# Designs tried in a protein design chat: VHH binders against p53848r504to814. Part 29

Target 1, 311 residues: p53848r504to814
Amino acid sequence: TYIMAIFNATPDSFSDGGEHFADIESQLNDIIKLCKDALYLHESVIIDVGGCSTRPNSIQASEEEEIRRSIPLIKAIRESTELPQDKVILSIDTYRSNVAKEAIKVGVDIINDISGGLFDSNMFAVIAENPEICYILSHTRGDISTMNRLAHYENFALGDSIQQEFVHNTDIQQLDDLKDKTVLIRNVGQEIGERYIKAIDNGVKRWQILIDPGLGFAKTWKQNLQIIRHIPILKNYSFTMNSNNSQVYVNLRNMPVLLGPSRKKFIGHITKDVDAKQRDFATGAVVASCIGFGSDMVRVHDVKNCSKSIK
Short names: E, the ipSAE of ESMFold2; O, the ipSAE of OpenDDE; V2, 0.75 times the mean of E and O plus 0.25 times the DockQ between their complexes.

## First folded at step 13 (VHH; framework vhh_ozoralizumab_d1)

Design k2 (at its last look DockQ between E and O 0.01; V2 from the best seeds 0.00; counts 0 for: pae E 20.2 > 2, unsure alone 61.5 < 65, placed apart)
Fold by OpenDDE, look of step 13:
Formats: structure tokens, C-alpha cells, sequence
Structure k2 (fold): chain B 311 residues (1-311), chain A 125 residues (1-125)
């Protein structure tokens, strides 16, 4: 299991009115510490740098601001002699193709896109042009401002076009017996499949793609828990559909899965913790659960403690 | 180099049976999901069957379920398709496919290129 450490490059990091260098140095020191904590127990660590908040209903920074916040830092990380570069994988949390391009130039390895390509139609082309880059294809609906209202999963995204569904796991009894209980994860799977098709059609290779069911994005707190429990279904999911008098077959089996439950509201809802920072202990438990249900990668804030849970 | 060579096709009457074979080379056969797909004249590609590397789990579309049986011999690096109760609508070129990830009427996406040559099955009275 891989650990992805969240690092938010927020304006607070640039509060000193233009001493860009000092801010980068400070951030780099924090990242060095983070890496040290992770690498104490793990062979490698992923650092996911975000220059723009992607929380539901968050104010979105401009593309320019996002670049200003993230790209110099990524460059600094990649050039740092204080980091074991062979053990540090760099990721950028962005849904913007131009930001992705700039990040790739300075040595990012992963593009973490919460939109699954929905927010920028050029993203897949950028990924296709860079076959060495890993792309995290996340599930969401709507946009940053509307996704929370789109948590209804009674109808399949592909509608009447679906012909057959398959769960390729011997441990899961007949899908028909669980049909009503698995509508959510199957919908998520189909919608991920749709984005997958678009990615592939645009030249992205399957081996570049990691999927994220998008905890906290267009999901209720109960739905997030259900998704975690049904990861084995997602990891073994395939389906057929009719399109223009032809059959389409999509196979998501054995796709790597990322889950990022860290400090999210659904945990707070359960523990009654209003402050996100107070959710770290519960996050650890949820992370362990994610791994138990087959997550290949977990995205977390508290790397030190979560590393223990993963190990 | 990955190679897949299909055989066993031919002319058969409705209600008849055929067994197709696929000889695989150039990869660790036992580790991969294997598939049969077909393309009827003037039609698009269609998924026909799937078999897992271990445990012998199989999947079929409704169009062939109960009539076709996919199997494999990992020691021989060979994939099979037993086709019973054949119908005219089963007439197609049948292809063996490794690790099918996405199929549309126009394209097959797998871990390798090119596709095998296929074997022609004709069901006619």
C-alpha cells in the first residue's frame, strides 16, 4: 500500500508579502519532515501538492495563483538534495490541464484530478502526451459548487444503455442478490467507466490510470462509508452497454484504487468532531479499513500516525 | 512479442458445434485474463467470453450464455471456446484477446497490438 501525503500550498504559506524564497524554504522543510516520518516505515512516499482547494463550495484560486503556489514548490522538492529523490514520488492535486503541464515540466510524477477530466477537456490530451505520468481519475458529479446536491444514485448514469454488469470476485455472491445494496458503487463504477473510456479514446494508457471513487465528492456521509465497504466490487467491476447499435465493453478489474478519507466531514459526522484536525485518530481507523477493503493507496494528512496504520 | 493464433473455425449447420482454439505466446499466459471477441459481417466487435487466470471463473454475455464455454489450459498456453447450438447470428470472425480493457464496435483495447488474425465461423443451412 502506498501512502500519499497531502501538502496544501496555501496563501498562508505566502503571507510574508513576497519573500517567496523564505516561504518555499519553510514549506520544503515541512515536506522534508513529512518524508522522514513516512520513510521511517515505508519504502516510498507520495507527496501530493495542492495549490488550490477543491473542497466542496470552496473558492477556487485562479490558474495563475495555483501555478504560483505549486510549481516553484514542486521544483524545489525535486531539486532538493536533502530528500531521497528515488523514494519520493511527486503528485499535483489539480483539475487544470495547464497546471498539469507546468508541473510535469518540473518533475511531477502524478496528476491527481478530482474531476476525472470533467473540469478541463484538455486534461486527457496532456496525460496522453506524457506516457510516464500517472493519472488519478476521480469520481465526481457537477462542479465544486453543485456536487453536494448530486448525491442521488438511484438511477444509473448510463441509463437504459446498460446491458450487463459483472463483478469478477468469487467472494461476492450473485450481484442480483445485492442489486439494491450496491447501486451506489455500481453507479460510481459506471461513471468512472465513462471517464475511463474518454481517457482511453484520447490516448491515455490503462497503466497510467489510478481510480478514486471520490470520497466526499457528491456523496453523503453514509454513502462514503458504503463506498469504502464496496471497494472490492469496484475493483472487480465490468459492464456492457449499447451505443449506436454497437456493443461497448468496459473492464475496471484490477485497476489501482486510491482512497482519501483523511479528516473529511463524514468522519466528523460520526465522531462529532467539528474541527478537522481532531479527526486524525478516527482517520487512522478509516485508513486501516480502506486498506482492508483493498485500497492500493491512501491519501492522508497525518502521515506519521497513518503510516503506522498502514504498516 | 505477444502472439495469439486462433484456429478451429469452419462451416457448420444451425444447431451444430465447433471448438475454437487459441495458441498464446510471448507472455505469461497463466497470469492474464483471456477473452473471445467476434465480428460479424458488416457489424461491430462483440465481446463473447472471459476467463480468469485462476479458479476458472468465466463470464458470458446473454447472447451466448448457456451455449458457449470458455476454458483454458495454462500448461499448453491455450485458450478454448466450445460453441454449441450454433445459430446463423453466430457467424463471425472470432478473435482471442489478452487482457481486454475496453471494447467498442470499432476498436479493441488491450495490452498489445496487433490483434490476432482470427478464425472464421460460418453457421448456415
Amino acid sequence: as target 1 above (311 residues)
Amino acid sequence: EVQLVESGGGLVQPGGSLRLSCAASGFTFRDYDMYWVRQAPGKGLEWVSEIYPKGGSTKYPDSVKGRFTISRDNAKNTLYLQMNSLRPEDTAVYYCVKDLTYLTGDKVYTEFDPRGQGTLVTVSS
Scores: ipSAE 0.649, ipTM 0.863, lowest interface PAE 0.8, mean pLDDT 91
Fold by ESMFold2, look of step 13:
Structure k2 (fold): chain B 311 residues (1-311), chain A 125 residues (1-125)
Amino acid sequence: as target 1 above (311 residues)
Amino acid sequence: EVQLVESGGGLVQPGGSLRLSCAASGFTFRDYDMYWVRQAPGKGLEWVSEIYPKGGSTKYPDSVKGRFTISRDNAKNTLYLQMNSLRPEDTAVYYCVKDLTYLTGDKVYTEFDPRGQGTLVTVSS
């Protein structure tokens, strides 16, 4: 299992260019330390740089500000002689295609898009034009301001367009016997599958895509736990659907899966709103559960503590 | 904090009836599968009944099928077990359990985690 370390690219001071350069140098030093700590425990590390908050209801930085926060940092990381470049994989956390374009120019490896292309219709074209780039296709509903009101998974979103479902190594009758218990993960799988087909139709290759069921995005705390437990269903899920007047087979089997449980509100339900340090310990236990249920990559804030759980 | 409080147990003669109740709080009751489990003296936990969130689908092991009926009132956050034709082997402490049902590969698991003290049912003459 790969570890993806979260790095929030925020300027402590934005009032002048000299302080901007000092902020980048300080951020680079923090990233070098983070990478060294991770590489002590792992063969490689993925650094996920974010210049804009993706928390529900957060105020979004402008595209220009996001570029200013993240692109020079990615460039500095790639140009650093203090990092073993063959062991450091860079991801940018963005839903904006123009930010992704700029990040690709300066050497990013992964575009981590929490919207699965929903927030920017040009994203898939950018990924398709760059076949060496990995794309994380994440599940959410609505937008950042509305998603928390859309966590109702009582009915399949695709309705009559679904022709048949399969869960490999499990009879669909067994799935039907548990349908109320599995509606959430099957719905998530169908919505991811629809976005996946949109990506394929736009020229993105299957080998570029890693899927993320989107813990904390349009999901209640109970739903987050259900998703973690039901990762085996998602990893073995496929279905046929009608799309643009054709029948399409969507197969999520063997797709790499990312889970990002770190410091999400649902951990607070488990630990009753304890401080961040105690939440980091509880996060480690949840990360171990994610790995036990089959997650291929986990996205975390505290690499050292969570790396112990991965081993 | 999940809280489940069982009540309604007591002493009953063979062939008698009891109705158990479970008051639930600390979670969205209507979204979860609910279970009754029991623990006979000196034995481990045994699954007794399951009910889906909508209340329509119920399941029972053969040992109680036809004699026990699980039900729920989602407006009152309350789970019930009607026990008829009671036998001495039904003597146990009965617990209600919130389920986080999950799949691992091709297996289905039910988490048994009694959170209350349970309610004692004794069937003897």
Scores: ipSAE 0.000, ipTM 0.103, lowest interface PAE 20.2, mean pLDDT 75
ESMFold2 (binder alone), look of step 13: mean pLDDT 78; pTM 0.790

Design k3 (at its last look DockQ between E and O 0.01; V2 from the best seeds 0.00; counts 0 for: pae E 15.5 > 2, unsure alone 63.2 < 65, placed apart)
Fold by ESMFold2, look of step 13:
Structure k3 (fold): chain B 311 residues (1-311), chain A 125 residues (1-125)
Amino acid sequence: as target 1 above (311 residues)
Amino acid sequence: EVQLVESGGGLVQPGGSLRLSCAASGFTFRDYDMYWVRQAPGKGLEWVSEIYPSGGSTKYPDSVKGRFTISRDNAKNTLYLQMNSLRPEDTAVYYCVKDLTYLRGSTVYTEFDPRGQGTLVTVSS
């Protein structure tokens, strides 16, 4: 199981028009520390660079601001002589194709896209142009401009475009017996599969794709727990559907799965803690559960404490 | 359609108390984090409290901690704010807000989008 360590880019407190070198140097030092902590316990580490909000209201960073926060840092990480570059895998957390394109130019390995291509129609073309790049296709619902949490899922997995579904290691009789218990994960699998078909049609290769059921995106806190328990179903799920007058078989078997439970609000609902940093301790138990149910990669904030739970 | 109707504001002397109410409809109230925010005259929105769906976990900024208490009644779809030891700087229009948190990976983005007209609290001698 791989560990993906979260690094949130933050606005430079030296913002009076000066250069960003001091802020980048401080961020790089934090990254080096994070990598060394992870590599003490693991043979490799994935660093996921993303933005965060420091404003009183939740505000999406502009594309220009996202580039300013992340691209110079990625470049500095790749150019560092203090990091074992063969053991450090670099991911950028973005849904914007232009940000992804810039990150690829400076040496990123993974594009972590929470929207699964839904928020930027050019994303798949960028990934297809770069067959060496891994793409995390995440499940979400909603519109980028009016985004709300959408948590209603159908009572069974067969939507209008889905002709047949399969859960491997389960015959058709067992699927019928499980239908009420597995509605959520089957809906998520079908929605991921629809995005997957779009990616393939745009030239993205299957070997580029890692799937993420999107803990905390369009899901209630109880639904997040169901997803974790049902990862084995997702990893064995396939279906047929109609696409552009042809029948398409979508097979999610053997695709790597990422789960990101760390510091999410649903952990706070379980533990009743509102402080994201205090949730690091509680996250370890949830991470162990994710691994136990078959997650191939876990995304965490506190590598040392979560690594103890993994090991 | 989401409706949030605030009430309970008024004129009160410093040191006094008020209890604000928010009647919610058009969504499954028990599934959402709820917030109170306020807007003082000539200023922007300020967050003043948060409550989890179960009602068991609450959060406050330092400016109101110890004086304000948020609560909810999920059976009545109603959110409350008990405001004690009121000060002149608490004068504002108070709004209840449904959770509009956007997630990008593990990064949390929260927007406060008041839907009602709010309820005016004036703290004055």
Scores: ipSAE 0.000, ipTM 0.183, lowest interface PAE 15.5, mean pLDDT 74
Fold by OpenDDE, look of step 13:
Structure k3 (fold): chain B 311 residues (1-311), chain A 125 residues (1-125)
Amino acid sequence: as target 1 above (311 residues)
Amino acid sequence: EVQLVESGGGLVQPGGSLRLSCAASGFTFRDYDMYWVRQAPGKGLEWVSEIYPSGGSTKYPDSVKGRFTISRDNAKNTLYLQMNSLRPEDTAVYYCVKDLTYLRGSTVYTEFDPRGQGTLVTVSS
């Protein structure tokens, strides 16, 4: 299991001239500490740098601002002699293809896109042009401002186009018996599959792609829990559909899965913790659960404690 | 180099049976999901069957379920398709495919994108 450490590059971290340098140095020191904490128990660590908040209903920074916040820092991390570079994997949390391009130039390894390519039609092309880059394809609906209202999964995303669906390690009859209980994860699977098709059609390779079912994105708190429990279904999901008088088959079997439950609201709903920082202990428990249900990677804030949960 | 060689096709009357074989080489056969797909004249590729590495799990589309049986011999690096109760609509070139991830139209997407020559099955009175 891989641990992905969240690092948010905040506005206060960047100023003009000498202040900017000082801010980068400070951030780098924090990252060094994060790496130290993670590498104490793990062979490698992923640092996910975000220059723009992607929380539902969050104010979106401009592309320029996102670049200013993230790219110099990524460059500094990659050039740091204080980090064991062979053990540090760099990720950028961005849905913008231009930001992704700039990040790739300075040594990022992973593009973490919460939109699954929905927010920028050029993202897949960028990924396809860089076969060494890993792409996290996340599930969401709508956009940053509308996704929370789109948590209705009564119908399959493919509608009448769907022909058959399969859960590889489950009897089809068993799936039918659980049809009502598994609508969410199957719907998520189909929608991920749709984005997967688009990625592949644009030249992205399967081995570049990790799947994130998108906890907290177009999901209620109860649905997030259901998704976690049904990760085994997602990891073994395939389906067929008709398209333009031809059959389409999509297989998601054994694709790596990322889950990022860290400090999210659904945990707060359970623990009654209003403050996100108070959710770290419960996050640890949820992270352990994620791994138990087959998550290959977990994205967390509290690297030190979550590392213990993962180990 | 990954190689897949299909055989066993031929002319058969409706209601008849055929057994197809696929000889695999150039990869660790026992580690991969294997598939049969077919292409009827003037149509796109259609998924026909899937089998897991151990052979313990198989999947079929409704179009062939109950009539076709996929199996494998990992010691022989061979994939099989037993086809019973054949129908005219089963007429197609049948292909063995390794690790099928995406299928659309006439395009098969796999790890190495390999495809054999196929074997023709004709069901006609």
Scores: ipSAE 0.427, ipTM 0.772, lowest interface PAE 1.3, mean pLDDT 90
ESMFold2 (binder alone), look of step 13: mean pLDDT 78; pTM 0.794

Design k4 (at its last look DockQ between E and O 0.01; V2 from the best seeds 0.00; counts 0 for: pae E 15.5 > 2, placed apart)
Fold by OpenDDE, look of step 13:
Structure k4 (fold): chain B 311 residues (1-311), chain A 125 residues (1-125)
Amino acid sequence: as target 1 above (311 residues)
Amino acid sequence: EVQLVESGGGLVQPGGSLRLSCAASGFTFSDYDMYWVRQAPGKGLEWVSEIYPKGGSTYYPDSVKGRFTISRDNAKNTLYLQMNSLRPEDTAVYYCVKDLTYLTGSKVYTEFDPRGQGTLVTVSS
């Protein structure tokens, strides 16, 4: 299991002129600490740098601001002699293809896109042009401002186009018996499948892709828990559909899965913790659960403690 | 080099049976899911069957379920498709496919590209 450490490059971390360097140095020191904590127990660590908040209803920074916040830092990380570079994997949290391009130039390894390509139609082309880059294809609906109102999963996402679906898990005897209970994860799977199709059709390779069911994106707190429990279904999911009088078959089986439950509201709903920072202990438990249900990667804030949960 | 060679096709009457074979080489056969797909004249590609590496799990579309049986012999690096109760609509070129991840009416996406030559099955009175 891989651990992905969240690092938010916020406005408070950047100032004008000479203060920018100091800010980068400070951030780099924090990242060094994160790496040290993770590498104490793990062979490698992923640092996910975000220059723009992607939380539901968050104010979106401009592309220029996002670049200013993230790219110099990524460059500094990759050039740092204080980091074991062979053990540090760099990720950028962005849904913008231009930001992704700039990040790739300075040594990022992973593009973490919460939109699954929905927010920028050029993202898949960028990924396809860089076969060495890993792309996290996340599930969401709508946009940053509308997604939480779109948590209705009563029908198949692809509607009447779906012909058959399969769960390739020996522990699930008959999908029909679980049909009503698994509508959510199957819909998520179908929609991920749709984005997968688009990615592949645009030249992205399957081996570049990790999937993220998108905890907290277009999902209620209860749905997030259901998704975690049904990761084995997602990891073994395939379906057929009709498209233009032709059959389409999509297989998501054995795709690597990322889950990022860290400090999210659904945990707060359970623990009654209003402050996100107070959710670290519960996050540890949820992370352990994610791994138990087959997550290949977990995205977390508290790397030190979550590393213990993962190990 | 990865190679897949299909055989066993031919002319058969409706209600008849055929057994197709696929000889695999150039990769560790036992590690991969294997598939049969077909293309009828004037139609697109269609998924026909799937089998897991250990041979314990098999899957079929409704169009062939109950009539076709996929199997494998890992010691012989061979994939099979037993086709019973054949119908005219089963007429197609049948292809063996390694690790199918995405199929459209016009394209097959796998770790193996290109696909084999296929074997022709004709069901006719």
Scores: ipSAE 0.661, ipTM 0.865, lowest interface PAE 0.7, mean pLDDT 91
Fold by ESMFold2, look of step 13:
Structure k4 (fold): chain B 311 residues (1-311), chain A 125 residues (1-125)
Amino acid sequence: as target 1 above (311 residues)
Amino acid sequence: EVQLVESGGGLVQPGGSLRLSCAASGFTFSDYDMYWVRQAPGKGLEWVSEIYPKGGSTYYPDSVKGRFTISRDNAKNTLYLQMNSLRPEDTAVYYCVKDLTYLTGSKVYTEFDPRGQGTLVTVSS
């Protein structure tokens, strides 16, 4: 399982009396330390660089600002002689195709797009033109300012485009018994699958795509827990749908899955709202549980304040 | 449209008390973490309290712990902040915020997206 470490390229936050501005050399030194710490335990590390906040209702940096914050840093990381370049994988956290283009020019390996192509219609074309680039296709609904208004998932609201669904490794007679408990993960799977087909139709190859159910994007905190518990269902989900007067088969099996739990929020909600059987699962082991349910990659922050992690 | 309307601020002497209210609409209030955040004149943003959707867990930074109490009434879609033992350092515009992510390390990182006008609290003799 791969560890994706989050690095925010500069501030869209400030302490009470300070400003959090750092030059490229200081940021690079922080990344070198992060990589060395991670490589003590792992054969490789993925660094996810973001120059723009993707939290719901956050103020978005302009495209020019995002480029200025992130692209020089990626270039500096790739040019550094202090990093084992064969062990450091770079991801850029952006939903803008022009930012992705610039990042590719300076040596990024992964485009991490929380919008799954919803926020920039040219993103899939950029990925398709660059077959060596991995693309993280994430589930969200609406845009940054509207996504949490869209967190209501209907019982068996699979849409008119779906003619049949399948959960491999599940007895088909038991699917009806599962429907109420799995509405969320099946809706997420269907919506990911629809965006996946749009990516394929735009020339993106299946092997370029890693899927992300989008913890914290268009989901309540309880829904985030359900997604984690139901990763095996997502990884075995398939369905048929109508597309351009053809029946199309969408199969999510064997696609790598990324989970990015909010460490502070997830731990806090799990410690108070998980039933007694899940208490050990909820306490202090969030990342391990994501791996145990089948996540192929986990996206994490370093957290020095255990009190904030408990919340 | 998400709306958060803060009220209850005013001028208070040191050691006094105020109760802030936040009327919420345009979203399912009971599904979201809620926060109070403040901005002192010429300073950055400071998180001052958090409450979980069901109201059972509350959290505070050391600067206000023991003096401030956050609460919510999910039936009335209203968030509250009871502020006791007020100090001049508590002078700020106070905002309520939904679903704020607070990231920590040696330096504090938060995403801040206020929707309301805020309510001014001034603590002075």
Scores: ipSAE 0.000, ipTM 0.154, lowest interface PAE 15.5, mean pLDDT 71
ESMFold2 (binder alone), look of step 13: mean pLDDT 79; pTM 0.801

Design k5 (at its last look DockQ between E and O 0.67; V2 from the best seeds 0.00; counts 0 for: pae E 8.4 > 2, unsure alone 62.0 < 65)
Fold by OpenDDE, look of step 13:
Structure k5 (fold): chain B 311 residues (1-311), chain A 125 residues (1-125)
Amino acid sequence: as target 1 above (311 residues)
Amino acid sequence: EVQLVESGGGLVQPGGSLRLSCAASGFTFSDYDMYWVRQAPGKGLEWVSEIYPSGGNTKYPDSVKGRFTISRDNAKNTLYLQMNSLRPEDTAVYYCVKDLIYLTGSKVYTEFDPRGQGTLVTVSS
């Protein structure tokens, strides 16, 4: 299991004018510490740098600002002699293809896109042009401002075009027996499949893709928990659909899965913790559950403690 | 080099049976899901069957379910398709496919381009 450490390059970490270098140095020191904590128990660590908040209803920084916040830092990380570079995997949290391009130039390994390509139609082309890059394809609906109002899932996300669904899990009865209980994860799977198709059609390779069901994105707190429990279904999901009088078959089997429950509101809802920072202990428990249900990667803030939960 | 060689096709009357074989080489056969797909004359590609590496799990579209049986011998690196109760609409070139990830009427996406020669099955009175 891989651990992905969240690092937000926010305005609070940046000062105006001549203090930019100092800001980068400070951030780098924090990252060094974070890596040390992770590598104490793990062979490698992923650092996911974000220059723009992607939380629902968050104010979106401009592309230029996102680049200013993230790219110099990524460059600094990759060039740092204080980091074991062979053990540090760099990720950028961005839905913008231009930001992705700039990040790739300075040594990023992963593009973490919460939109699954929905927010920028050029993203898949960028990924396809860079076969060495890993792309996290996340599930969401709508946009940053509308997604949480779109948490209504019906039997088939792709409508009447779906013909057959297949799930293999020795621990789960036939899909038909659980049809009503698994509508959510199947819809998520279908919609991920749709984005997957588009990625593949644009030249992205299967081995570049990691899927994220998008905890907290167009999901209620109960739905997030359900998704976690149904990860085995997602990891074994395939379906057929009709398109232009032709059969389409999509297979998501054995795709690696990322879950990022860290400090999210659904945890707060359960624990009654209003402050996200107070949710670290509960996050640890949820992370353990994510791993138990088959997550290949977990995205977390508290790397030190979550590393213990993963190990 | 990955190779898939299909055989066993031929002419059969409606209601008849055929058994197709696929000889695999150039990869660890036992590690991969295997598939049969077909293309009827003038039609697009169609997924026909799937089998997991261990052989314990198989899947079929409704069009062939109950009539076709996919199996594999990992020791022989061979994939099979037993076709019973054949119908004229089963007439097609049948292809063996490794690790199918996405299929359309015009394209098959796998780790490699699976366009082998295939084997022709003709069901006609």
Scores: ipSAE 0.766, ipTM 0.908, lowest interface PAE 0.6, mean pLDDT 91
Fold by ESMFold2, look of step 13:
Structure k5 (fold): chain B 311 residues (1-311), chain A 125 residues (1-125)
Amino acid sequence: as target 1 above (311 residues)
Amino acid sequence: EVQLVESGGGLVQPGGSLRLSCAASGFTFSDYDMYWVRQAPGKGLEWVSEIYPSGGNTKYPDSVKGRFTISRDNAKNTLYLQMNSLRPEDTAVYYCVKDLIYLTGSKVYTEFDPRGQGTLVTVSS
């Protein structure tokens, strides 16, 4: 299982040598320590740099500010001689194609797009032009301001477009036995699949794509728990649908899956009325559950403490 | 160089049977999911079957389920499609496909599984 460590880039850091220089050097030192802590327990580490909040209802930084916060830091990380560059994978958390382009120029490996291409129609073209880049295709609905009002999932999906559904560990007959209990994860899988088709049609290659069901994006806290439990279904899900004169077979099996449970609002629902130490333990238990249900990558804030909880 | 060579097609009466073969070379056959797809006259590509590397798990669209059986012999690097109870609607050129990346329209998006020449199956009197 890969560990993805969250790093929120901010220009507020201050140290010797002035504000801008101190911000980058201080952030780089924090990242070097983060990498050392992670590499003590893991063969490699992914650092996910974010210059714009993606929390529901958050105020979005401008594209120019996002670039200012994130791109110089990514460049500094790649140019550092204090890091084993073959063990450090860089991700940028952005839904903006122009930010992705700039990050690619300075050596990012992964574009982590919570919108799955919904927020910027040029994103897939950027990924397709750069076949070495991994793309995390995440599920959400609506936009940052509306997504949490869109958590109603139907008992059917994709209207009349769906012809057959499969769970690869079982046949369609067994899926029919589970349909009422799996509406959420199947809807998420179908919507990811639709965006996957759009990515492929724009030239993105399957080997570039990692999927993320988007914990906390257009989901209630109970729905997040269902998604974690049903990761085995998502990882084995496929379906056919009509596209005019053609049948399209979408197969999510063997696609790597990322889950990002850390510090999401639903952990607060689980842990309310407990102290900070017990909240840290509950977070670790959720991360362990994500791995136990088959997540290939987990996105966390506190790599060292979450890694210890897993052990 | 990846090669997939389909064979075993021909003219058959409705209700008859055929066994298609696909000889694979240029890759480690036992590591990959394998597929059969077909293209009927005037239609796009249609997925026909899927088989896991071990040979254990198989999948079929409803149009062929119960009539077609995919199998593989990993020691011989060979994929098979047993086609029973053939119908005129099964008339198509059949292709084996290495790795399922994505099937849409008349295109198959793959870097590792170039389509061979196919083998023609004609079901008629």
Scores: ipSAE 0.011, ipTM 0.530, lowest interface PAE 8.4, mean pLDDT 77
ESMFold2 (binder alone), look of step 13: mean pLDDT 78; pTM 0.804

